# VH-VL binders against Gonadal protein gdl (gdl), part 26

Target 1, 194 residues: Gonadal protein gdl (gdl), of Drosophila melanogaster (Fruit fly) (p22468)
Amino acid sequence: MADIPATSEGSANTSEAVVEYQQPTPEFLQRKIYFLVDQLRTYHSELPENLQTRISYDLLTELANCVLNDGIFVIVKALMELQHETERHLIKIRMQAENEYEIEVAEWRSKIKDPEELRHILGLMKIKHTKKLHESDTKIIEILDQKVNDQQSTLQKAGVPGFYVTENPKEIKIQMFLLDFILRLSRLKYEPGK
Short names: E, the ipSAE of ESMFold2; O, the ipSAE of OpenDDE; V2, 0.75 times the mean of E and O plus 0.25 times the DockQ between their complexes.

## First folded at step 8 (VH-VL)

Design z1 (from w6 with heavy chain Y27F S28T I29F W35M Y114S; framework fv_firastotug; at its last look DockQ between E and O 0.54; V2 from the best seeds 0.50)
Fold by ESMFold2, look of step 8:
Structure z1 (fold): chain C 194 residues (1-194), chain A 125 residues (1-125), chain B 108 residues (1-108)
Amino acid sequence: as target 1 above (194 residues)
Amino acid sequence: EVQLVESGGGLVQPGGSLRLSCAASGFTFSSGYYMSWIRQAPGKGLEWLARIDWDDDKYYSTSLKSRLTISRDNSKNTLYLQLNSLRAEDTAVYYCARSPSYWLELAKYYGFDSWGQGTLVTVSS
Amino acid sequence: DIQLTQSPSSLSASVGDRVTITCRASQSVSSSYLAWYQQKPGKAPKLLIYDASNRATGIPSRFSGSGSGTDFTLTISSLQPEDFATYYCQQYSSWPLTFGQGTKVEIK
């Protein structure tokens, strides 16, 4: 039997001739595309009108056809996991810099007994830390922007409609909504039958 | 550390105007964040007012759109809300809030993950 | 517009109690794009739950969310002294974004 529970398809079924590979029927694919397009039109209708005009109905049908292949969902989920791990790692680096600053402050508090001298030193340490943090944040933003570029290229090469390399923020925003639509579709289960 | 600080509230007469400010630190809101203004009348719930996106798209609540203008100054990392034709029902604490909208994040927060402490606007006398 | 109605409007509870708050939407909140916030008097709201069931960073495990479609629930499994507050649901699936009217949780 297939990996999913069988549905009622007539009273008899023939044995699968291709034991290592199962092909869905043309009727199943037609119903699945209709279901996916219906979902995408619902998501599209939930947007403000100005965003609705930026995403054509033709693009929605292209997306539906694209995601008939489960491989696209695997790729998108992998990209999301990689992005999340990258962001988590960058946050940890930033937190470590804050912790190191706190440790250095504590060391100076234990070494310097004159309150006026201590206040001056801690003021200089804060300026140094703020500058270091600003430089680190700038680099983090550049890393994240490069990740967006790389992921746009990956999605484009995978044949996902509407994706291409761009730095235009308005175009990136549209691609972000298209990706949201794909992720929402990936959470649905299309089960044969009512 | 992400921080939002509102200012510009105070006492204003009916029909008057105010400009609220929200100074942001710990992030650059023009690089992938939605910024909103939300208000709360005394003893009442939360009411979304306006949003400005990183690409400068602006959205307003239907009931208030003719009296509100949202804007920002990226060089100062500061968000603004212009309130016009104020009336008694506009008395509230006004919050600025951030929504993450960053590309390809598994734990996307479309909700408001950071809020300022608010600034009180009182419309009276 | 999706209207969100919370129940109850207020409740009284003791430390250690299990508390359940519901949020009912006037139409389906697609993909369960619903958040919960906690707000204490004189303070800004704090995000607790996003996407109906995911805890925000730093939120203790006694907070949980569930639901789909039109019916959503926030549960506090063992109420702590710091949990006495007002709770709001908020949907972000359909424009415009809307909040529930709030549920006040008070000390019994």
Scores: ipSAE 0.656, ipTM 0.845, lowest interface PAE 1.5, mean pLDDT 84
Fold by OpenDDE, look of step 8:
Structure z1 (fold): chain C 194 residues (1-194), chain A 125 residues (1-125), chain B 108 residues (1-108)
Amino acid sequence: as target 1 above (194 residues)
Amino acid sequence: EVQLVESGGGLVQPGGSLRLSCAASGFTFSSGYYMSWIRQAPGKGLEWLARIDWDDDKYYSTSLKSRLTISRDNSKNTLYLQLNSLRAEDTAVYYCARSPSYWLELAKYYGFDSWGQGTLVTVSS
Amino acid sequence: DIQLTQSPSSLSASVGDRVTITCRASQSVSSSYLAWYQQKPGKAPKLLIYDASNRATGIPSRFSGSGSGTDFTLTISSLQPEDFATYYCQQYSSWPLTFGQGTKVEIK
């Protein structure tokens, strides 16, 4: 009865190196803000004059401060992806409706041999289809408008400056440019010392 | 299917004016598109002239701004271009073109994804 | 105004050839807001590439765009008979919108 010695499995204390998330120094943040503001001013200068007057430098500075948080980029990216999916879906629905009409027309052409009767039926079908498409388009616009409002609200709640729920086309356009600015900034790598 | 159909081209005398129309189908102007006019002189390149946005903002070529007017009628889904004080150099095929502008998706997409067939304007005495 | 200069102005190639067209901007084109178009004789231009590298809907994979800043490239990996046309670059980074002078691709 040979006592097999219990090999003491040495508990490898995996010292999880708590990567102390060294909070960026105030100096680092200030330099980063300066960099971001400079980029935003460049973007601003590329706008038509009528739009430049509507986007203040204060707003750009606030935006620069806001995007110091990478979370804003994540939010905007997520909203953008969702928007793409929604739009693609709506386009598909419309295409499907159009395709269904074509199929139906083809079926009627195959079934009806009398030209006068066929002309009459196709005329009715066209009217019906036109109405259906108009209704579909109206619904699509409504869905998209609601989507914009929801996204405005999301960005506002996230504290992104310049965003609030509005249906004013001019205000919406400003917000579109701000979104472009955010997306452009999200593609930049800030390297300290360059 | 998206269709753009230009009309109003023809022979015009120097010093005259042209008024072009572009009838759009398969989409509505209010659905998030910008509309532009681009011209092409015979055997030459493309020249952007003007754009009108869904919020009615208008943008013009710097060189032609004083002579150009872009407008639209949403009820007719029709785009218009007026060019005054015509010169021989204004002889060209004039195209209307569409640019997507959906909020968040295409905030600054000014590429032209759809074009009309063009309408020829000839300025000659 | 941003001027776009294409190179070459014309080229002759055979079916199956790799074709490269360059577009140089007089100023930096922000966020690669550059498009490429194909135009056949007597036809309207057709969008090929947007945002410097994205293929438009229905564009074959043999077309590709690359570049940033001031230098952009359109590549046709294997030229097809239907690809003989004039190609234009266009920037939408700044006002006014501007086009390159065009590059004519002819059959050898």
Scores: ipSAE 0.311, ipTM 0.730, lowest interface PAE 1.8, mean pLDDT 89
ESMFold2 (binder alone), look of step 8: mean pLDDT 89; pTM 0.915

Design z2 (from y1 with heavy chain S31Y Y114S; framework fv_firastotug; at its last look DockQ between E and O 0.01; V2 from the best seeds 0.00; counts 0 for: pae O 3.7 > 2, SAP .519 > .496, placed apart)
Fold by OpenDDE, look of step 8:
Structure z2 (fold): chain C 194 residues (1-194), chain A 125 residues (1-125), chain B 108 residues (1-108)
Amino acid sequence: as target 1 above (194 residues)
Amino acid sequence: EVQLVESGGGLVQPGGSLRLSCAASGFSLSYGYYWSWIRQAPGKGLEWLARIDWDDDKYYSTSLKSRLTISRDNSKNTLYLQLNSLRAEDTAVYYCARSPSYWLELAKYYGFDSWGQGTLVTVSS
Amino acid sequence: DIQLTQSPSSLSASVGDRVTITCRASQSVSSSYLAWYQQKPGKAPKLLIYDASNRATGIPSRFSGSGSGTDFTLTISSLQPEDFATYYCQQYSSWPLTFGQGTKVEIK
């Protein structure tokens, strides 16, 4: 009856290295800002000349400083996602309206046997439906316009330079490019030392 | 995929306080959605408790406003609910839920499109 | 507060049946800001309908919502085995947000 010695399984203390989130050094941040500004300048140089004159290097520098906070990327991404969801939903609503029309038409076709009467009813239905779709489309545009304003406000509140609520298409266009720049920057991985 | 995980439930004495957490994953708690707490007493219906929006505006149920505090920690992507002065009637499953903010921006929110599994709070002596 | 009263509180139905649940508000719900949820035992509610008539993503076509003002209806055109659950209406027209008391759909 050989006493098999209980092998003491050494509890590997996996010292979870608390990766001390070492706050980035000022030097690191400075280098990162430089990198971001350089990227932004590149993007800026790709713009049409008329737009280049409207986006100052100071604004780019401010933007670079702003996006040092990864939160800005998260905000922009979230806004984009919400926009997409809104659009999808609005499209769905429109599709439902269209489907309801089709169903109604089918019902009338099933109920009305007189061709002349049916033609008349269907004609009226088409007019009504067209009007409804137009109204729906108008509403969709209004909703989307409001969405833009909300996004502007959100970004402004987040402290993103160049963003403020405006309906001026020229200003909106600049903001669109700034959004593009932010999105482009969000895709970059800054690696210190490369 | 969005996941919501409530925690902090358990047995609490009357007069005590509860602090619930809702950890969000798959999307930022801070952006893009409004967040609410809803509870359900055993065998009863749903009761909305509180909501926090983008600008940290907070809304509370009328009856519980004085006892409720909703908050969030963006760094932890976690929603919190505190309920003070607990009573037996506060025994419930507590859910965190999200609402798409884009609809609220339009006028009203979309509804609660995502829910956690809930955490049970039992208030008993 | 807007009170929502569902009718019936419970019903028994068979697979394939048409089921209709009503939700009456104590006051008008603006812009038809009413949602419907399904809840199965031990599970969180699931959004079915929003804005009174819009089906949520992934919700089968057998579910439909209608109504305006104070009277709203959820319809299941052909009840499926998975549809036996409790259903709740919810308004988001006014603060505070409120739910109906629920309607339990049971198998006959």
Scores: ipSAE 0.034, ipTM 0.552, lowest interface PAE 3.7, mean pLDDT 88
Fold by ESMFold2, look of step 8:
Structure z2 (fold): chain C 194 residues (1-194), chain A 125 residues (1-125), chain B 108 residues (1-108)
Amino acid sequence: as target 1 above (194 residues)
Amino acid sequence: EVQLVESGGGLVQPGGSLRLSCAASGFSLSYGYYWSWIRQAPGKGLEWLARIDWDDDKYYSTSLKSRLTISRDNSKNTLYLQLNSLRAEDTAVYYCARSPSYWLELAKYYGFDSWGQGTLVTVSS
Amino acid sequence: DIQLTQSPSSLSASVGDRVTITCRASQSVSSSYLAWYQQKPGKAPKLLIYDASNRATGIPSRFSGSGSGTDFTLTISSLQPEDFATYYCQQYSSWPLTFGQGTKVEIK
């Protein structure tokens, strides 16, 4: 945590001085950067080799500098929570549609005695349901892709290295691991000089 | 409901090869998933074999790398595992399994949340 | 590769017992990226716990996980008849993914 609030300062000669909070020293910041880089190199070394070559040590250093204060952690956690709830909601809607189909199938099975007529009716219901779910899945994917795009833009504007708007799956995968690294760092407690 | 069904197992001779299939059925939001093959020898534990990612990157167990090929056919929603140079120790139940990996929530999560029922491969000696 | 060793390899217990299974890693499992699975004979494994302590969807609260670094624990607070199974830990912090050898929980 590098954020230190600044206070407004009135006339230099006033006896009503405002308590000024300490700012991080250059030495503190340097120790924190080394700690963050060390952690990021550990996470990097845990990746498959092909991903290690796609995430440079320079990028890790830039990432450490980016999260040196805690502001980025707050942003990333907020984006994660919103995305998680969106995904759960969309999946639940799809599961409810499947459950409604299962109920309709059970109702027809109880109504129709002729096996050939039942198979025909269930076949038509399956086709209709499959098309309905395909349309729903297409819309869900569009929503999720737009959320990814918006969050890439948000992170880029916040100055997080390695983030930019892209539809390339391999680039998105790298960004996913950079976010994982940030989240893992956010769980750590930095205690310099111990 | 997502269903995974493996097939292609059976009795084979040492030195042979075979291709296992995993058909995914149901109305899945499979975008952003990692797909793996995992095996279990009789009375033994679980062994991860291979993974194919949604960006088509492929990963293999170090000890089996030269004998395995993982692939998929998106039009059939089907995952494949090619096993070559079969040996007695390859006798096992082979599972396909799915792990979420999509953006902020799922990128950090590798738990296998869906498994097929498995297909038995027996390599006679 | 990270080797996971479970203890005990097997145990016998009665319905209602508190059961504890440990998983020890050959090196640190960074960020507690460790899962637990339940497997019944003739069935596929089922995810119980992820990230060492989070229950998967639909898993009863009697299952809990804890631990960090090299030492992890699965606890069943009050064993039920359907809990007799083999349990596996699995790490996903360091590539490649690896499983523990399993712990069989049997009826006494």
Scores: ipSAE 0.707, ipTM 0.859, lowest interface PAE 1.1, mean pLDDT 83
ESMFold2 (binder alone), look of step 8: mean pLDDT 86; pTM 0.896

Design z3 (from y1 with heavy chain W35M; framework fv_firastotug; at its last look DockQ between E and O 0.07; V2 from the best seeds 0.00; counts 0 for: pae O 3.9 > 2, placed apart)
Fold by OpenDDE, look of step 8:
Structure z3 (fold): chain C 194 residues (1-194), chain A 125 residues (1-125), chain B 108 residues (1-108)
Amino acid sequence: as target 1 above (194 residues)
Amino acid sequence: EVQLVESGGGLVQPGGSLRLSCAASGFSLSSGYYMSWIRQAPGKGLEWLARIDWDDDKYYSTSLKSRLTISRDNSKNTLYLQLNSLRAEDTAVYYCARSPSYWLELAKYYGFDYWGQGTLVTVSS
Amino acid sequence: DIQLTQSPSSLSASVGDRVTITCRASQSVSSSYLAWYQQKPGKAPKLLIYDASNRATGIPSRFSGSGSGTDFTLTISSLQPEDFATYYCQQYSSWPLTFGQGTKVEIK
């Protein structure tokens, strides 16, 4: 009866190094804000004059403060992806409708030998197709407008300055440029000391 | 900075094939952009050839569809164009160009916001 | 295919002149699908106007676009030396994508 010695499994205390998320120092944050504001001013200077007058430096400063939170970049990226998917889908639908028309026209050309009859049929088809495309385009615009409103609302709720629900094309344009600025900033790496 | 650089142009014989490359930098070809090839014959206007979407959907000009192939390599961030059965009339500068999306890309259109400098293809015996 | 016809095909103007270029479509084009480009010799086209009337980033205020339906216009309010170039309209309303034939603006 050989006493098999109980090998004491040494409890490896995996000291989970609590990576103390060292909160960035106020000085670090201030330098980062300065960097972001400087970048935004550069972007602002690239705008047409009429848009420069509508985007204040105060708004840029607020935007810089807002994007200190990486969560804003995540939100904007997610909105961008969703927008791309929506746009792609809508374009596909429209193109499909156009392709179907072309196929149908080709079929009629193959089947109808009388030129007058063919001309008549193609004329009717063109009218029908034009109407269908117009309806499709109207629906596309409606969908896109709703999408813009939803995005505006999302960004407003996230506390992004300059964003609110509006249908005014001029205001929408400003918001589009602000989105571009955010996206451009999201691609920058802030390195302290360079 | 967004840059597009075309390559692969040169002298090609009639009946041959060309393969052009467009190296993209400053953005990813898979990140929601539409990429197109446009050509310009010497002293002539612009002609759209093909587009590839970020989801690899492909569209071609009606007249050249049978001869054209557009593709991309995301790992290399490079766009490609192949044109077969070359003719003298295919002599042109070939441009790659980017199209933005709607709301978040500063446009509600599908134009071309960035262009390469182009690569010249000459089809001659 | 949607054909775009520009007028004039060429024009001569002096520095400081007002220049107007028209683009007529064979079919109705949404303003959201019309763009204008500038091309200088040996260079790639540069986007000037999108959505028929919106200036692209970095485009001077002297450039403006207008129009709807089948008729579109590019205006240069005061021609500068750097503006001597060829200008193109382009539509994305229907496949295939098409360009106008171009308008060459030359120095008088």
Scores: ipSAE 0.034, ipTM 0.525, lowest interface PAE 3.9, mean pLDDT 88
Fold by ESMFold2, look of step 8:
Structure z3 (fold): chain C 194 residues (1-194), chain A 125 residues (1-125), chain B 108 residues (1-108)
Amino acid sequence: as target 1 above (194 residues)
Amino acid sequence: EVQLVESGGGLVQPGGSLRLSCAASGFSLSSGYYMSWIRQAPGKGLEWLARIDWDDDKYYSTSLKSRLTISRDNSKNTLYLQLNSLRAEDTAVYYCARSPSYWLELAKYYGFDYWGQGTLVTVSS
Amino acid sequence: DIQLTQSPSSLSASVGDRVTITCRASQSVSSSYLAWYQQKPGKAPKLLIYDASNRATGIPSRFSGSGSGTDFTLTISSLQPEDFATYYCQQYSSWPLTFGQGTKVEIK
């Protein structure tokens, strides 16, 4: 992974003995913004036309300014890890339900000798299992919706442009692309001289 | 377990029409995935045809746009491709394939992470 | 549209050989959003590599990918009998999504 270096110290007066760890200058930040805007415009141009019209150039400029704060990359990476952990947990719950069903099927196959009676019992078990999976899927959707809500709220509070709480799938899709843009920027290194 | 199963292929006359189905299991078509149709003519490479997103945005290959319609039925968890005005050149195996999106894969796109086994469409007179 | 050209179009190799397949794009594939697929005869393609260098779940370590910009490489470090197949690259950085023409790896 390429991380954008962060500066944690305030500006300091320079002398001829200054080494490479000085605080960022206004000139450095201005060049960095232009670099970030150029990258964002490239990413924007790669989208289908209908999505390009929904993400303004002003929003891209605001986003570039926003990510000059290294904390935004830290926040987005943390949200990514939390999302992946939640997804892994939900997959395990689904797998456990399938394993329990397989065990119960095997139990009935060992108990019931009449193939017609067995088919009837397994048919009823399939209906029960389908209902259980539907109930589980409903809970999974609710958990994922809450994660989206929390993510939107966190990014909004952090001041990331384009993020706000919404349930509109078209708006959520735009926010998804903005997150992709941020993550792609977080993997770049900026070196003066371009 | 994620599975994609195509059906509806078969023999058809030139100029005819056919509707392909892709039954999904182990995930919901409305749960933040991009769903695509991709075909492969005998001895040839892969050709992307169409995509439908969870928000109903639809995208088509520019050369085939007028002859394709992609759709889905969330209640059946099934993706469809309507093929019209078929030609001999449309003879191919037709695959459905899944791409993850933001809410499942925040940092990266995976390409097409799951494919069906395909359904053969043969166009001959 | 980004055109992807694979080289070679086909090759013959023996079990144990190191195989290198290249994928050249007509313009930059930004952020290395490029995948590799393996397709065995009569089977659907299978994802091997995503984001140019990340192995998909369950893919053996003998498969590796590298590259950025316009030039990408799939390497099979020690070819196994099950690796005789056709390999495709595919970019997903710029709409529309596009595939390379394929590279067939055959028994020598």
Scores: ipSAE 0.649, ipTM 0.836, lowest interface PAE 1.5, mean pLDDT 84
ESMFold2 (binder alone), look of step 8: mean pLDDT 89; pTM 0.915

Design z4 (from y1 with heavy chain Y33S Y114S; framework fv_firastotug; at its last look DockQ between E and O 0.41; V2 from the best seeds 0.47)
Fold by OpenDDE, look of step 8:
Structure z4 (fold): chain C 194 residues (1-194), chain A 125 residues (1-125), chain B 108 residues (1-108)
Amino acid sequence: as target 1 above (194 residues)
Amino acid sequence: EVQLVESGGGLVQPGGSLRLSCAASGFSLSSGSYWSWIRQAPGKGLEWLARIDWDDDKYYSTSLKSRLTISRDNSKNTLYLQLNSLRAEDTAVYYCARSPSYWLELAKYYGFDSWGQGTLVTVSS
Amino acid sequence: DIQLTQSPSSLSASVGDRVTITCRASQSVSSSYLAWYQQKPGKAPKLLIYDASNRATGIPSRFSGSGSGTDFTLTISSLQPEDFATYYCQQYSSWPLTFGQGTKVEIK
């Protein structure tokens, strides 16, 4: 009965190199902010004059500071995806309503042989359909408006400058451009020393 | 799917005016998006003319600004284009087009994802 | 105004060929705000590419866009019979919106 020596499995101490997340130096952050502000000023200069006057350089500076946190980009991207899904869904619903109308029209055409009667029925159907579509469109607008408000609120709570809940079209337009700026910045790679 | 149907084209005399209509279906003009007119002279390229935004801001081609008026009637879900002081060079197919309305993605507003079939305007004496 | 110049103005190709069309801007197009359209005779243009490289919904994978700044490219990896058409680039970086002069792709 040969005593098979228990090979001591050497516990490879995988020293998890705690990659010390070296906090970016203040100098690095300052340079990054400057870079971001410069980009934002470029974007700002491309706007129509009427919009340029409504977006201050202070706001751009605040925005630059805000997007130092990559979390803001994540939030905005998530909101975009949700918005796209919502809009696609709403469009689909409307399309279904239209399709149902077409099917119904086809059925009536198959059943009614008298042209005058058919014309009358189709006329009534068109009126009904138009009303239904109008109601549907109204609901769609309401849903989208609420979605915008929710998104405004989310961004405001996240501390994104320039965002607050508003129904003013001109204010909303400013926010849209700010979002565009954020998205444009999210595509940039800041490389120190270039 | 958004459907756009242009109307109002035809033969017009030099110095006259055209008024074109674009009936939209599948999406309300009031629900957002950006709406534009684009024209194409026979055998030529595309020329952007005007745009109306969801907030009623209007933009025009620099060369035609003084002659163009874009408008909409939400109750009729119809886009309009007025062009005055017509010239022979204004002979073209006129298209209405839609740009998507994604509030969080402004860049998509400037691409034209939906087009009408166009209406021909001929300016001739 | 940003002027867009396409090259070539026309080309002849066969089914299965790789086709490349370039669009050069007179000024830098910010954030690659460039679109590509396909137009067939007697039809309205159809959106192919937006933001220089994103395919529009329903556009086949054989279409691709690339580029930044002043130079942009539309590529058709393998030309199909239905791809014989005129192609246009369009910028939406600045007002007024402008189109290239078009590139006609004809059958050889």
Scores: ipSAE 0.376, ipTM 0.759, lowest interface PAE 1.5, mean pLDDT 89
Fold by ESMFold2, look of step 8:
Structure z4 (fold): chain C 194 residues (1-194), chain A 125 residues (1-125), chain B 108 residues (1-108)
Amino acid sequence: as target 1 above (194 residues)
Amino acid sequence: EVQLVESGGGLVQPGGSLRLSCAASGFSLSSGSYWSWIRQAPGKGLEWLARIDWDDDKYYSTSLKSRLTISRDNSKNTLYLQLNSLRAEDTAVYYCARSPSYWLELAKYYGFDSWGQGTLVTVSS
Amino acid sequence: DIQLTQSPSSLSASVGDRVTITCRASQSVSSSYLAWYQQKPGKAPKLLIYDASNRATGIPSRFSGSGSGTDFTLTISSLQPEDFATYYCQQYSSWPLTFGQGTKVEIK
């Protein structure tokens, strides 16, 4: 784990009642940047060629500098948790709609004894339910797209290079790989000189 | 709930062509997932064949690239694999599979978490 | 291409046994982007483990994964009757995606 600086440079002394965190040395930061760039180069080289050309070496260097402080990892993890909670909520709503349909099917099966009449009614009900689910799925996708937009904006405002609001699917794909790179870096333990 | 159903398998002649279909339900093929075809010859392991992404980028197994085409029809929410110049070694069960890779918690989740039941292709001489 | 070699290719075991299957990669699988699947005869594979050590949804805790770099392990801590199947590893760190050759776990 990297140390998290909590203080700034200044004229200070240590007393019994106060302790201050020491900021990382220039040598530590330089070695950490080289380590991060090396990892990002590896991740980049693993991509298909068409994606490699869309993610420049300069962008990788900017990304390494951006994540030197652990604050970016905290932000990214929080955004991922919020998105995950939203997805679980939307899935629950869809599952409830499916359960309500199953209940309605069971009610009709108990009410209608004529097999031909039952088949006709269930057929009409399935068509209507399929349309309802399609409309619901369209809305779910819109909500998820808005969440992507919001998180693009958040990462942009946090200064993460390569993030900006866009609806272009090819640009979103690049941002998803940059996010993957950040998450992969967040799982690493950096030990100086390793 | 993502559901995948393959079809289009069966007995085919060597040198022929075949189009396999995979009907998807639950989420649109355009939303945040990687869609792949994977095959398994009788008594053999799994072989990845091709992938199509939500932005329509396509990737193929190097050894089979010249004979495979992956495509999709968004209006039918259906994935396709075209196999040309069929050979006996193409006899296999063909699966379609999803790997979620969206901006969600599942974005780190690159395993194939949804598979169809498979469709058998038999190439006989 | 990253080649994955599983060991053993097959094994016989009894209910209650601890089973260990290894997957060795021809080069490092960065970030431990490696999955394990279970496949029963006539059925599609089922995802057990992703990112080397994370259980997929609904997978019992007796399944665990570990490893990094070139060496990965799937462990079944106490084999159950429903666990007799073939197991595959699969890497997704470097394109193209590749699978191990499989390990068949049979009833002794």
Scores: ipSAE 0.613, ipTM 0.811, lowest interface PAE 1.7, mean pLDDT 83
ESMFold2 (binder alone), look of step 8: mean pLDDT 87; pTM 0.905

